# VHH binders against Ubiquinone biosynthesis protein COQ4 homolog, mitochondrial (COQ4), part 1

Every score and structure here is a prediction.

Target 1, 235 residues: Ubiquinone biosynthesis protein COQ4 homolog, mitochondrial (COQ4), of Homo sapiens (Human) (q9y3a0)
Amino acid sequence: SDGAGPLYSHHLPTSPLQKGLLAAGSAAMALYNPYRHDMVAVLGETTGHRTLKVLRDQMRRDPEGAQILQERPRISTSTLDLGKLQSLPEGSLGREYLRFLDVNRVSPDTRAPTRFVDDEELAYVIQRYREVHDMLHTLLGMPTNILGEIVVKWFEAVQTGLPMCILGAFFGPIRLGAQSLQVLVSELIPWAVQNGRRAPCVLNLYYERRWEQSLRALREELGITAPPMHVQGLA
Unless a header shows other numbers, all headers, positions and changes below count from the first letter of the chain; Kabat numbers aren't used for antibody chains.
F, E and O are the ipSAE of ESMFold2-Fast, ESMFold2 and OpenDDE, as the mean of both directions, binder to target and target to binder. V2 is 0.75 times the mean of E and O plus 0.25 times the DockQ between their complexes.
[cut] marks letters that were taken out.
Atom coordinates printed by the task and the answers are left out, and those that the model quotes come from them; centres of patches stay.

## First folded at step 1 (VHH)

Design b01 (framework vhh_7b2m_4)
Fold by ESMFold2-Fast, scan of step 1:
Structure b01 (fold): chain B 235 residues (1-235), chain A 120 residues (1-120)
Amino acid sequence: as target 1 above (235 residues)
Amino acid sequence: EVQLVESGGGLVQAGGSLRLSCAASGSIFSIYAVGWYRQAPGKQRVVVASITSGGSTKYSNSVKGRFTISRDNAKNTVYLQMNSLKPEDTAVYYCAADLYGSYFPDYDYWGQGTQVTVSS
């Protein structure tokens, strides 16, 4: 009802960077002490729902994103024409996506269904995010080993602000060995954050209409730079 | 920290043309994309076209082939060339800037709007 002022009692105006830090902090506090139901509720009701609404509003403001929300395309084995993708030129988005799936032994159908989002359009937004996650590996040049997944999570956390991406970015590194952790902190997180801030919202790409586009040209369009190092063989 | 000012709206007959201009004052070096939006009476504001700093363009299906968006970075101005106008194109047209294109974008940089009326 109030379009100005605090979102809740004692709320302070914050910059986008400060909002990211506060979201990460509240998520960590809720995970550390589950008895603080107020913090768990705040994270779920104000950051999760608000984040999806912001993403949906970004999609509505972009011509391609608006078309995606209207047409609601799905990425699955039943919707992909694998024969058509295989016929595309080497280096095209579709051909490289297919190569990514084959090399990493990933199926579009392995993603869990969305069950607990009460708004139907927001449920589509989170489902779309889950379905395009593999495209982000292709765009960023990241393998599906634990280090590569964490780098992608940092990019996704900056791009979406989703609590699950923030938690994955901050707690995923706990599983890494010392060498991979050092490389992640010194090289890969700065790179992922810079690309995530620079790139337009990846949910605004109608991937199904861009299969023929050169992956190199698409990366240039998005402002995505080459990784600072090879992450193959690291974990 | 950007001010946007639209101009070029007016009255035209169906089949006519108009060119809208969106002039930005202030910094545009951190603006990745600028878009045109429209709002008809009693309707929600909808996207029409967008252009990135590199010149990549996107169009809504309803205007594709009829409208052309372009950018002059030296003049900090974005244009929307509207051809083959239809009565359904009658709306207030707004210019908006989307900074960074990430979860924390500052996309509340809107112009005041310019009225386009197409008669039949």
Scores: ipSAE 0.006, ipTM 0.470, lowest interface PAE 10.1, mean pLDDT 76

Design b02 (framework vhh_7b2m_4)
Fold by ESMFold2-Fast, scan of step 1:
Structure b02 (fold): chain B 235 residues (1-235), chain A 119 residues (1-119)
Amino acid sequence: as target 1 above (235 residues)
Amino acid sequence: EVQLVESGGGLVQAGGSLRLSCAASGFTFSSYAVGWYRQAPGKQRVVVASITSGGSTKYSNSVKGRFTISRDNAKNTVYLQMNSLKPEDTAVYYCAAEFLGYTSEYDYWGQGTQVTVSS
């Protein structure tokens, strides 16, 4: 109604028909060009409502997840103490996160804002998922090349059940050359699926309180095993 | 206790061949992916080839079709067969076993073996 404030900063209200049209259009565009992060974001927001409720409910049942939902921490250039993270020992989560950002030339601020989720808490959950994506690259030891992104999408699909992750996992491989596709199917997908099934929900990790933790110790705590191959720098 | 020892480097003329060997000890070799890396003078260390615990291989574009990586788990050894060598292949070659992705602190590295290709 007229005079009601916005549900959250960038919220755009949409009907079910409008959401269907946005989902179809963004899915087609994301498949054509997966580097269109804005289209991937729209797809996630318009197709993920039921799954986001499940993820939110899982977070509510977990002590760390409940704190994350209450405190709403954000991962961005404005919230990160980059100097502190840089001073941490090599092999710590925080230091290796910075290494990931530097090596792959990625900024925490490259994500599109949430616009098409009609529930404020669910809007936070999908925003948190997008901010955590870079942490998953660090946890899994995957670069941001096409092969690495697809491996992370398989892990995310198993972990979250988000339709955008499932679509990315199943259709992303069509962009790979024969050698990378064979390695993906024979080695990397089984590895990503096994880790996704073993690990607790990654949205329940309060990363901002674990910067000093050894990445090796964190992987062991989560049941994440070493990648079966080094994918960084290979064509 | 964990050791990777490279051998087989040397001087060769352009168009020649060399086979590098990496002998592993102190860990369950068959469970680890192994890669070959190289570092030329004044340049960063780059990946050349990798082989998974299951035997799947990947190569950098600069060596694809010329180099072949293989492993013999019974001998705890990985090989790099280098054919049609070019002066640009001149570098120190390193063997590395990985168990925590790309994090260097947790990788097992060899001492390196020099390969020099004359023009």
Scores: ipSAE 0.000, ipTM 0.185, lowest interface PAE 11.3, mean pLDDT 79

Design b03 (framework vhh_7b2m_4; at its last look DockQ between E and O 0.26; V2 from the best seeds 0.00; counts 0 for: pae O 5.5 > 2)
Fold by OpenDDE, look of step 2:
Order: structure tokens, then C-alpha cells, then sequence
Structure b03 (fold): chain B 235 residues (1-235), chain A 120 residues (1-120)
């Protein structure tokens, strides 16, 4: 059994059977507890192979996406200049991202490393997706509460087609109260879908080169509208 | 049936200009991102320029400042204005649609291509 060595850092080679078991187990756990980010990650890695290929191909077809795939920028505490971000003007992408991290007590390092993708480039694609997630919160103006997470998942589902996003989008609402559910269905989901459809693929943005850009200007560029006001009150 | 038909290619001298057109049919053009690709002999097909449904544009570094992509949704047509052409720009140019979100489908539609030759 010519044990093909790891393809990338943290790569764990798995058989199709193992992947299937991991997928089933992680799905069950993620449904039970959607805050198990590790399980969501496993699910994404084990089920997303085809979708990741599509995403990769889309990135290759976009000039900026192709550059991202080539240069493979990372968003982590080791790569971010937090001092620089802090020095940026209010309303800039970088300043608002930093504010998001602080307010929501989220670290870019909270993202699990990719382990179960048997392609180095696809492994990067899913890693990029994970790292861009918090950026999407910033971009969409969505909090990290249940409602905000669901909205972002809907947006991501429309943008990427990733199974984990789809599942998160559909099953997330199960824990919502009636009022929240109504707002979600009547306003937030339509908003997320509309913006997701209209905006270019957000994986094809070189965010690391846009820290100084006005968040408003970036939203305008992408055709993203302001979030409905009800999202702030339900937090 | 989905169709993309390129036109406007030809022979031009270095420093000259060409305008490519791509007429689309058989799908909701306004919902799709469209782009121009080129393939030089013995090289891989590469994206040159793209325009999204919202009108945002992107360019490869090799053509920035020289090429302009635009679209007319009413005519279901995408254009590539190529100025200051160089011999290195010689390639078959292809129009493509489908660089949009997964929601709109993952299928890419391609034209047959048009030859652009820049003579030194």
C-alpha cells in the first residue's frame, strides 16, 4: 500500500468509506449542535469535493480569483497586520473587519485547518472559504448570533453551493422562535438570496488588498444592499 | 439552445485596435457573468477580462489599461475593446458565460472563438 504521504499540512488521507463515515457522523453532530464548527468543517471537507472543483474552476476563470489561487493569501493572526487595520479609517474594510472581530470576540485562528480534502488546491479553496466567512459577516453586516449565521449561510449557499452551507441554511431555522422565523422567511432569506445572486463570487475578492477600501464602496461594487434593520434588533 | 457567437477578430498591426463582440442567445444573459478568454498556440486558455451581472469588471494584469470589457444586456452582447495591441496578444479569443454564482448554475457556455493576430 504505497502510503501516499500528506498532500499538504494537516492532510489526513482517508478512504472513501472513511469519508462516508465521517460525513455521516459529522452531519448528525452538526444537526444536533450547529455550533460544532469542527463537525461542520468535517462535513464540508468530506462532502464538498465536487462543489469545490466547481468553485476552483470558477476562481480560475476570474482574473482576481486566478491570482488568489496562484498567490494563496491567508487570513490569520499571523498574516494580518492588526496594527495597520487599527490605523485605518472608520468605515474601511479593514477597520470594520477588526471591529467585527472585537465585538463578536472572534479570532481568525478559530477556523479549523483543512484535513480531509485529497487535493492541495481544493484544500486551499475550502480554507479560503473558511477564512472569508468572517469577512462575509463584515461585508453583509451580519452578527454572529443564530439569525446572523443563518443569513450568512444562505448567502454562502447561493454563492458557493457547498453542501454544508445548504444544510446550515435549511436546518438553522429549526431553533428559532416564531417571530424570528417569520422575519427570516419574509425578509432576511430573500435579502440573502437576492444579494447572493447579484454579487460576484466573494471567493474571488482579494480582501488582503482592499483593507483601505470603504466598506460602503465595496458593497456598492458588489451590488450588496444594506441589511434589513430587523437584524440588529433580534440580536 | 444556448449560443455564443464571437466576431470582430482579424489581423492588426502592433499598436492597433480591435473590438470583439459576442452575441449570446438561449439564456438570461443579464443574470450571467460573461468574460473573454484567449488561447495562444501551445498555451493554456486564460481569462482576459470578465464582467459580472452587476457591471463590475476585472482584467488580467497583461491587458489592464489596454482592454475594456463591456456589456449590453438589451442586445445580449458583450464587447472587448482592445487597444494598443501587441504581438503577445495574438490568440484565439473566446467568449464565455457562467462565471456567476452557483445558484445560477455551474455550466459555462463557450463560443467557437475568433482569431486575433497582431503583427509586429
Amino acid sequence: as target 1 above (235 residues)
Amino acid sequence: EVQLVESGGGLVQAGGSLRLSCAASGFTFSDYAVGWYRQAPGKQRVVVASIYSGGSTKYSNSVKGRFTISRDNAKNTVYLQMNSLKPEDTAVYYCAAGLDTYFLGSEDYWGQGTQVTVSS
Scores: ipSAE 0.390, ipTM 0.743, lowest interface PAE 1.6, mean pLDDT 89
Fold by ESMFold2, look of step 2:
Structure b03 (fold): chain B 235 residues (1-235), chain A 120 residues (1-120)
Amino acid sequence: as target 1 above (235 residues)
Amino acid sequence: EVQLVESGGGLVQAGGSLRLSCAASGFTFSDYAVGWYRQAPGKQRVVVASIYSGGSTKYSNSVKGRFTISRDNAKNTVYLQMNSLKPEDTAVYYCAAGLDTYFLGSEDYWGQGTQVTVSS
């Protein structure tokens, strides 16, 4: 808050005016260059306070979500046993998550730390959402190309209501080619929206205790259907 | 004004049963997820059961198999059937409700609580 010291590691206290300027600047930059994921993070941290409170409250209402809020698990290089994940059967959540990391050449430590949220519990919620985003690619079977990311943003917008997800869902398609846009609108958005409405909140899943679970069984548990097509080569 | 009123608490011997009710007014309960929480003396309030607007339910490990949450949207009421009660279940029980569509929601609405005491 204004004039207060840090509330957690990496916290940068900002005034309401500073938050407004950061929100406006990051929104403009994210629309100008959608690959500025750091600007999307700033936008989410400076504009999402009410939605984060609602998400935190719903996590508290869910016994698994409440356990996550209490125990504060993290998905990072320092907390993952990559050797264990490699040893899991094909088709398990952990094995498919490892494949996602390898195929996309990313690590769980790629995400920037939360800086601009003025409540420690809400800062954890948005940080958890960022870590879960990569799990959503695995759950939905979506690659990290532009088309796959937009599809995940539509799912996330329905699930969370975070302003950054809504903006990504509506404005992310601005640079797609006509074929990709047609497929997105006619097939992928309806699928993402329906599954986002049907599935329970994915923040309430304790992924760190589910690595051994079959991804097929997990999708059935969540009511997530197969995507209508493979999107890897479309974007 | 939105109101949640819990009822059905009381004193019961171990092994007994109670049925708690949470009646809502001032909103359409059918659009809401509802959680039952409990707070034992000197302890944090914790969720023990929840039911979503579509009817799916979840339970904490401490109450699975003994408690059943249900809803009756026509009566604007959520119930918690508590069977095989233990002294460890003694607490003030609260209901709370929030929208399943989180962007449109606000902080949860809370009832005032009802005391459940399990003797021996």
Scores: ipSAE 0.442, ipTM 0.814, lowest interface PAE 3.0, mean pLDDT 84
Fold by ESMFold2-Fast, scan of step 1:
Structure b03 (fold): chain B 235 residues (1-235), chain A 120 residues (1-120)
Amino acid sequence: as target 1 above (235 residues)
Amino acid sequence: EVQLVESGGGLVQAGGSLRLSCAASGFTFSDYAVGWYRQAPGKQRVVVASIYSGGSTKYSNSVKGRFTISRDNAKNTVYLQMNSLKPEDTAVYYCAAGLDTYFLGSEDYWGQGTQVTVSS
């Protein structure tokens, strides 16, 4: 009887028809502008339910993933010790993640809140995915230009199967010039697919317990290889 | 035809050691993550240790420092070295193989299981 309260902060209950309309509208908007993180979030939440269940079940089967589901760590300004990260050695995961945020002028707090997922645990799974996205740029050595974002989306699509990542991977290349498109198809998609297949699922890595690890050593553990060419300046 | 066959289980005294083997056939073994799972009577099946195609290993808190997972891709075999065994480790141990990624993933393949009994 008291179940009228929200399942989690920011939860908005929606009917199946409303979810269909939100999915269609957000897909069109996200394809037009993939940097509209709010529209990408809505698309993920309204189309990803079956995929999120699969990802949650994979997390339950992984020792680290199961621990993440139990403890539900968050990545935000309130949970990160920015002073401690700044004091870490050059080349550590934490130091390079902070450098990525500073260079690209991105805050952990700018993530869109989860609104349209009707299961609390699945809402955590998609929120976790969003919070770790910036670390994928750091792990893969990809810039935030259009080409780099598309490469990261190919890796994410292979790793997660989320419809929003598949959409971004397949339709994102339409925005590229001929030179970048050639490099993407001939070199970077094969590289991203290979790394995505061989690396553990990004949701199964407890990043907050690896801040002090060398990024180079972590990449070797995960089977992530250096990019086949410099992506900076291409797009 | 995909097959996973576990072996090496048996009866051992507390503090003893066992080495489990899981032999795979019918698929490209080196492409797959492999895990060891266990199920005690009346309990849910739980993950014990995993080894990924990229070489990362992970262990449940209950076995860290006592168990070691390894693989031999040339022999299509994964091993679980179990040291300092406790009565609480008594269970049927299962080998499972699955791709790490949803998009390129296939269904998990499971073995029939091998019984491990640890006496006090």
Scores: ipSAE 0.180, ipTM 0.602, lowest interface PAE 4.9, mean pLDDT 80
ESMFold2 (binder alone), look of step 2: mean pLDDT 83; pTM 0.836
ESMFold2, look of step 3: ipSAE 0.228; ipTM 0.689
ESMFold2 (binder alone), look of step 3: mean pLDDT 84; pTM 0.841
OpenDDE, look of step 3: ipSAE 0.020; ipTM 0.429

Design b04 (framework vhh_7b2m_4)
Fold by ESMFold2-Fast, scan of step 1:
Structure b04 (fold): chain B 235 residues (1-235), chain A 121 residues (1-121)
Amino acid sequence: as target 1 above (235 residues)
Amino acid sequence: EVQLVESGGGLVQAGGSLRLSCAASGSIFSDYAVGWYRQAPGKQRVVVASITSGGSTKYSNSVKGRFTISRDNAKNTVYLQMNSLKPEDTAVYYCAARDEYLFSGLDYDYWGQGTQVTVSS
């Protein structure tokens, strides 16, 4: 151990073979249970290096994305003013984000730390993606049931190209019943793909500067349309 | 694939205006996001403005309020209207296009040849 320490907190250096083994194991576990966020995180870190470089370069090319890479904002319990967000009008991004967290019993701090990315800036990019994921449920109007998670994964796969999102999008539907599968294929995947293509890269949005903005106005700015049907209650 | 050609650069006095055009040929251009970049001698290339396939726009702080990016998909062209030009805006201006569709946009960026903008004091 030297005095400089690791590249970042919790960094674990791994070889290409070790990354391959972690990717195979985490992919199998994530496909079996998409709610295992730890395995989803490991899959993202071990398979996404080329894609993370592309996403970082996209952020560098975007005026707002470049500012995010420079300032490195974080979404966590320590950075959020939860009392302020709770006082915002119903329908604002911040208030609806809090509602999402409360209803689903999820904390901003439940995400596994980044461990297997060997580049400090790329580690920030994947951490940013993880912190933004919960806002995509709110932006897209998707519940956290299996169907809603798969729809969000299709949007994320189109947006990011992360192998984790692609695998979740294509193999997640195996867990659905016949009615939900038909609705997913005929209505929700086309809708998610259209929104994913139309919307700017979600990593290029400075969410922390938009807490007070109405969710409706933000959706209009992003080109995100209402879901073609009520996904709540479908499983 | 997409080929990009910039035009509209030139010499202008401070306070003047120029309109740059980025014309595309090849693939369906309406699926592409387009950015304007600039590079002054000895400096890093920096982003100036961008427009998504859906028409959403973003600007760097140095040009916000002075520059406007727009697109005409029927003409396969993106424009950068530059008003209230300053000597510090002097640079070679490049347009770049990115296919926003997942399976091709992530690996490929198309760049134009650049067009010189010189703003005299």
Scores: ipSAE 0.000, ipTM 0.171, lowest interface PAE 18.3, mean pLDDT 77

Design b05 (framework vhh_7b2m_4; at its last look DockQ between E and O 0.54; V2 from the best seeds 0.00; counts 0 for: pae E 9.3 > 2)
Fold by ESMFold2-Fast, scan of step 1:
Structure b05 (fold): chain B 235 residues (1-235), chain A 121 residues (1-121)
Amino acid sequence: as target 1 above (235 residues)
Amino acid sequence: EVQLVESGGGLVQAGGSLRLSCAASGSTFSDYYVGWYRQAPGKQRVVVASISSGGDTKYSNSVKGRFTISRDNAKNTVYLQMNSLKPEDTAVYYCAAKTYSLFGDLYTDYWGQGTQVTVSS
């Protein structure tokens, strides 16, 4: 019976051996069926522990990042004021985020809950990373097609060093046709890597306090440049 | 891997109705964001209607008031009820289901083979 309660709502406590077994099992399942979002989420949670500590420590050293860790904002349909975002000027972060969701037919709620991270704060960090993924698509101007996802994953791999981002960046390209692969390798990976190295940690950005900011001005502040080509019509 | 199978397409007179079904093989479909897309000859594939995991619906301006998207998670099926059909609705209709996972925390989609809808004048 559990009189003490869990560390967070969906937490499942695991030993280091159990984490090893879950990582091996979820890696095998992800390779067998890479479209199982739950298995890939488990793999990310079980293999990323050391990297999550580094990311958490980086957030603690940044004034905005520290505030995010303290207040733990969530991006979900229940926490977003969609009416407010819709009323913002065209070109603002909030309006462009809504446009991204609409054009790509995705929801901020399309994510498995964090379960296999035994530290409450690190569980928040990986959940924040997953919720911020949509903001990265908006900042980088990338659609959710295969090519756009791989480009965002290269940026995320450089920014975070998370094992699943590195795996996605390196092995995702095998799903591409010849034209998209050529463009990815020759233009988009160099662009994504350059922006990932230049930009401050995107987990330190308090997006919920920047909805009114021009996306153009925000990109300039972060050192993010326009894509070398339009990805929307490719892949 | 999840497979999507569309059904319910066919030939119908202008003003008629058709109901398309998109059935997913697999154990859980409730987490997917599902859309109906159509592609007319010589045109780009465009979204027609979509439904989130939470049941929120969106429609293209060309079909608002005429088409209704719904889901039955117990049957792993999404429906598109098409009323007051027009010749301009003639297209191959595709079901696409989107989820958040492939090689680590990214969006992936599944596409059906398509079903032909022909509306005669």
Scores: ipSAE 0.430, ipTM 0.759, lowest interface PAE 2.6, mean pLDDT 83
Fold by OpenDDE, look of step 2:
Structure b05 (fold): chain B 235 residues (1-235), chain A 121 residues (1-121)
Amino acid sequence: as target 1 above (235 residues)
Amino acid sequence: EVQLVESGGGLVQAGGSLRLSCAASGSTFSDYYVGWYRQAPGKQRVVVASISSGGDTKYSNSVKGRFTISRDNAKNTVYLQMNSLKPEDTAVYYCAAKTYSLFGDLYTDYWGQGTQVTVSS
């Protein structure tokens, strides 16, 4: 480390060698225990640097993305007006997001802090990716079961190219039964890939300004089609 | 399996205080994210406050400055100190323990039965 202090909150400066070791170690651990979220996070941060630069640059080229990078909006319990979201009409992005959180028993605060990214802006990009994850569930209509998560990861992988997403997408299915795997390969993955390719970069969406927008309208705008019917029944 | 039991709810006047407790059995909270949720009549359940295993706390905007979440690992209990209570805070409050999913996301796996908090005008 060049002796520079932390670039952001929770930043842990690391040398390239350290990052390599962390990447290797975290990968091994994540493979051993995929529920080690900390290791998954470490792996994502240590392997994603180049991809994050690409994503950042992509965001910079988009007017809304550039604005997001400038204003640094956050999606968390501390930043969301839950009362406002509750008051929004059914079918709105905000209301559907809230419903998603409730039905799937998740919180906006389910994200690990970024630690091993040696660029403040890139650290934000990966943070934004993490925070947008649940929005993608909402947007894609995917539950938080194994299949749903895998589908979202495939979508994310296509959208972002992040190694972590790619790895997650590939390794996720290893725990699925034959029937689920068949559905995944025959329907869900193609759907995710197609939608991922068709949709613009979802990190460039200023979600915080679109709470009132119809989820349907947003999907149409993005070219996202209705999810296949089998996603909820097979987990 | 983790069992969560909430306590400390009740009737209180506006401006009053309550302290909710969430006691865990079967496992320690040390490895969990713990959140307090509330559900008002006819409304969706929403997160109020959360605390990470590392002690990081987050609050909804509606309760910032009034509510404090804390944990006592020795007692395997998480607390929600609620001050300056308002009628709008009336709800069933739930404690939840969250674990990490396959892909590093936190999901709620365990819920308490809830405790009623009623704030009168």
Scores: ipSAE 0.153, ipTM 0.617, lowest interface PAE 2.4, mean pLDDT 87
Fold by ESMFold2, look of step 2:
Structure b05 (fold): chain B 235 residues (1-235), chain A 121 residues (1-121)
Amino acid sequence: as target 1 above (235 residues)
Amino acid sequence: EVQLVESGGGLVQAGGSLRLSCAASGSTFSDYYVGWYRQAPGKQRVVVASISSGGDTKYSNSVKGRFTISRDNAKNTVYLQMNSLKPEDTAVYYCAAKTYSLFGDLYTDYWGQGTQVTVSS
């Protein structure tokens, strides 16, 4: 029962002081060893409480967002019928999502469960954000290489204001070579910020009901433009 | 750099069992998210099971209750125990290892070459 918590599955209740220590410790460990994925998850969960409340409140005011908060859909291997998604037409959201998973070699179950958020509804909001992240790669046409992840983080930072997204957007580029950094700063960040400001909150989109929708039509509906360049080859 | 080698595939009768292994060389494999994927003839590759560095597991609906993923960090190896096999489980099985970016997002993956599993009637 290591995943059972008093407010939701896997919850580990902590005091405000323990959260501060976890946030500081996880940030230090993640900077020292960037492969400590457990520490980056802890950092995201122990910071951003006020911003999560703002996001939750905005979801409540949006009819589709409110429905998501009530119904609590999940995007995971256990909730998706991958065979049915594979049968959808090329160019549909569901089919392009599967293509993204295959081309980038990811799965819907790549995220650790939420543990350190002491509000059940806010824990769902951050969990939903994590699950929607791969959908953003599909919507923005961004690969999972370092450059593509940073571009998505800039979009997410504008959209959500989450401290983890802001920190990833600002400090992620430290891992880039000079050519990739120039392209990021001059072209990709402006594009990501513009689209992040223009598009409605992507957490208010019920993706599970849109699998058959054309991805091109969805991008037009959201005001998401084509990226200024193909990122796959830049690494 | 991480190098992955799958093993343990083969021909088995329906209802039987196989144990697949994914062995890695190089540093940091124990810190990786590892998944097993399969590609049936004429189909795209799909995930069947995954395990985080902390040991959290997930399974697709088609294999839940029949397959068990586990890892042995001392041997740099991840296993897939496949029980109650059905002809529909016939596929090439691949393992993949992924790291996480700062703040929990995935960076890259490393793939093995695959191992054939064939389940006869």
Scores: ipSAE 0.006, ipTM 0.372, lowest interface PAE 9.3, mean pLDDT 78
ESMFold2 (binder alone), look of step 2: mean pLDDT 81; pTM 0.809

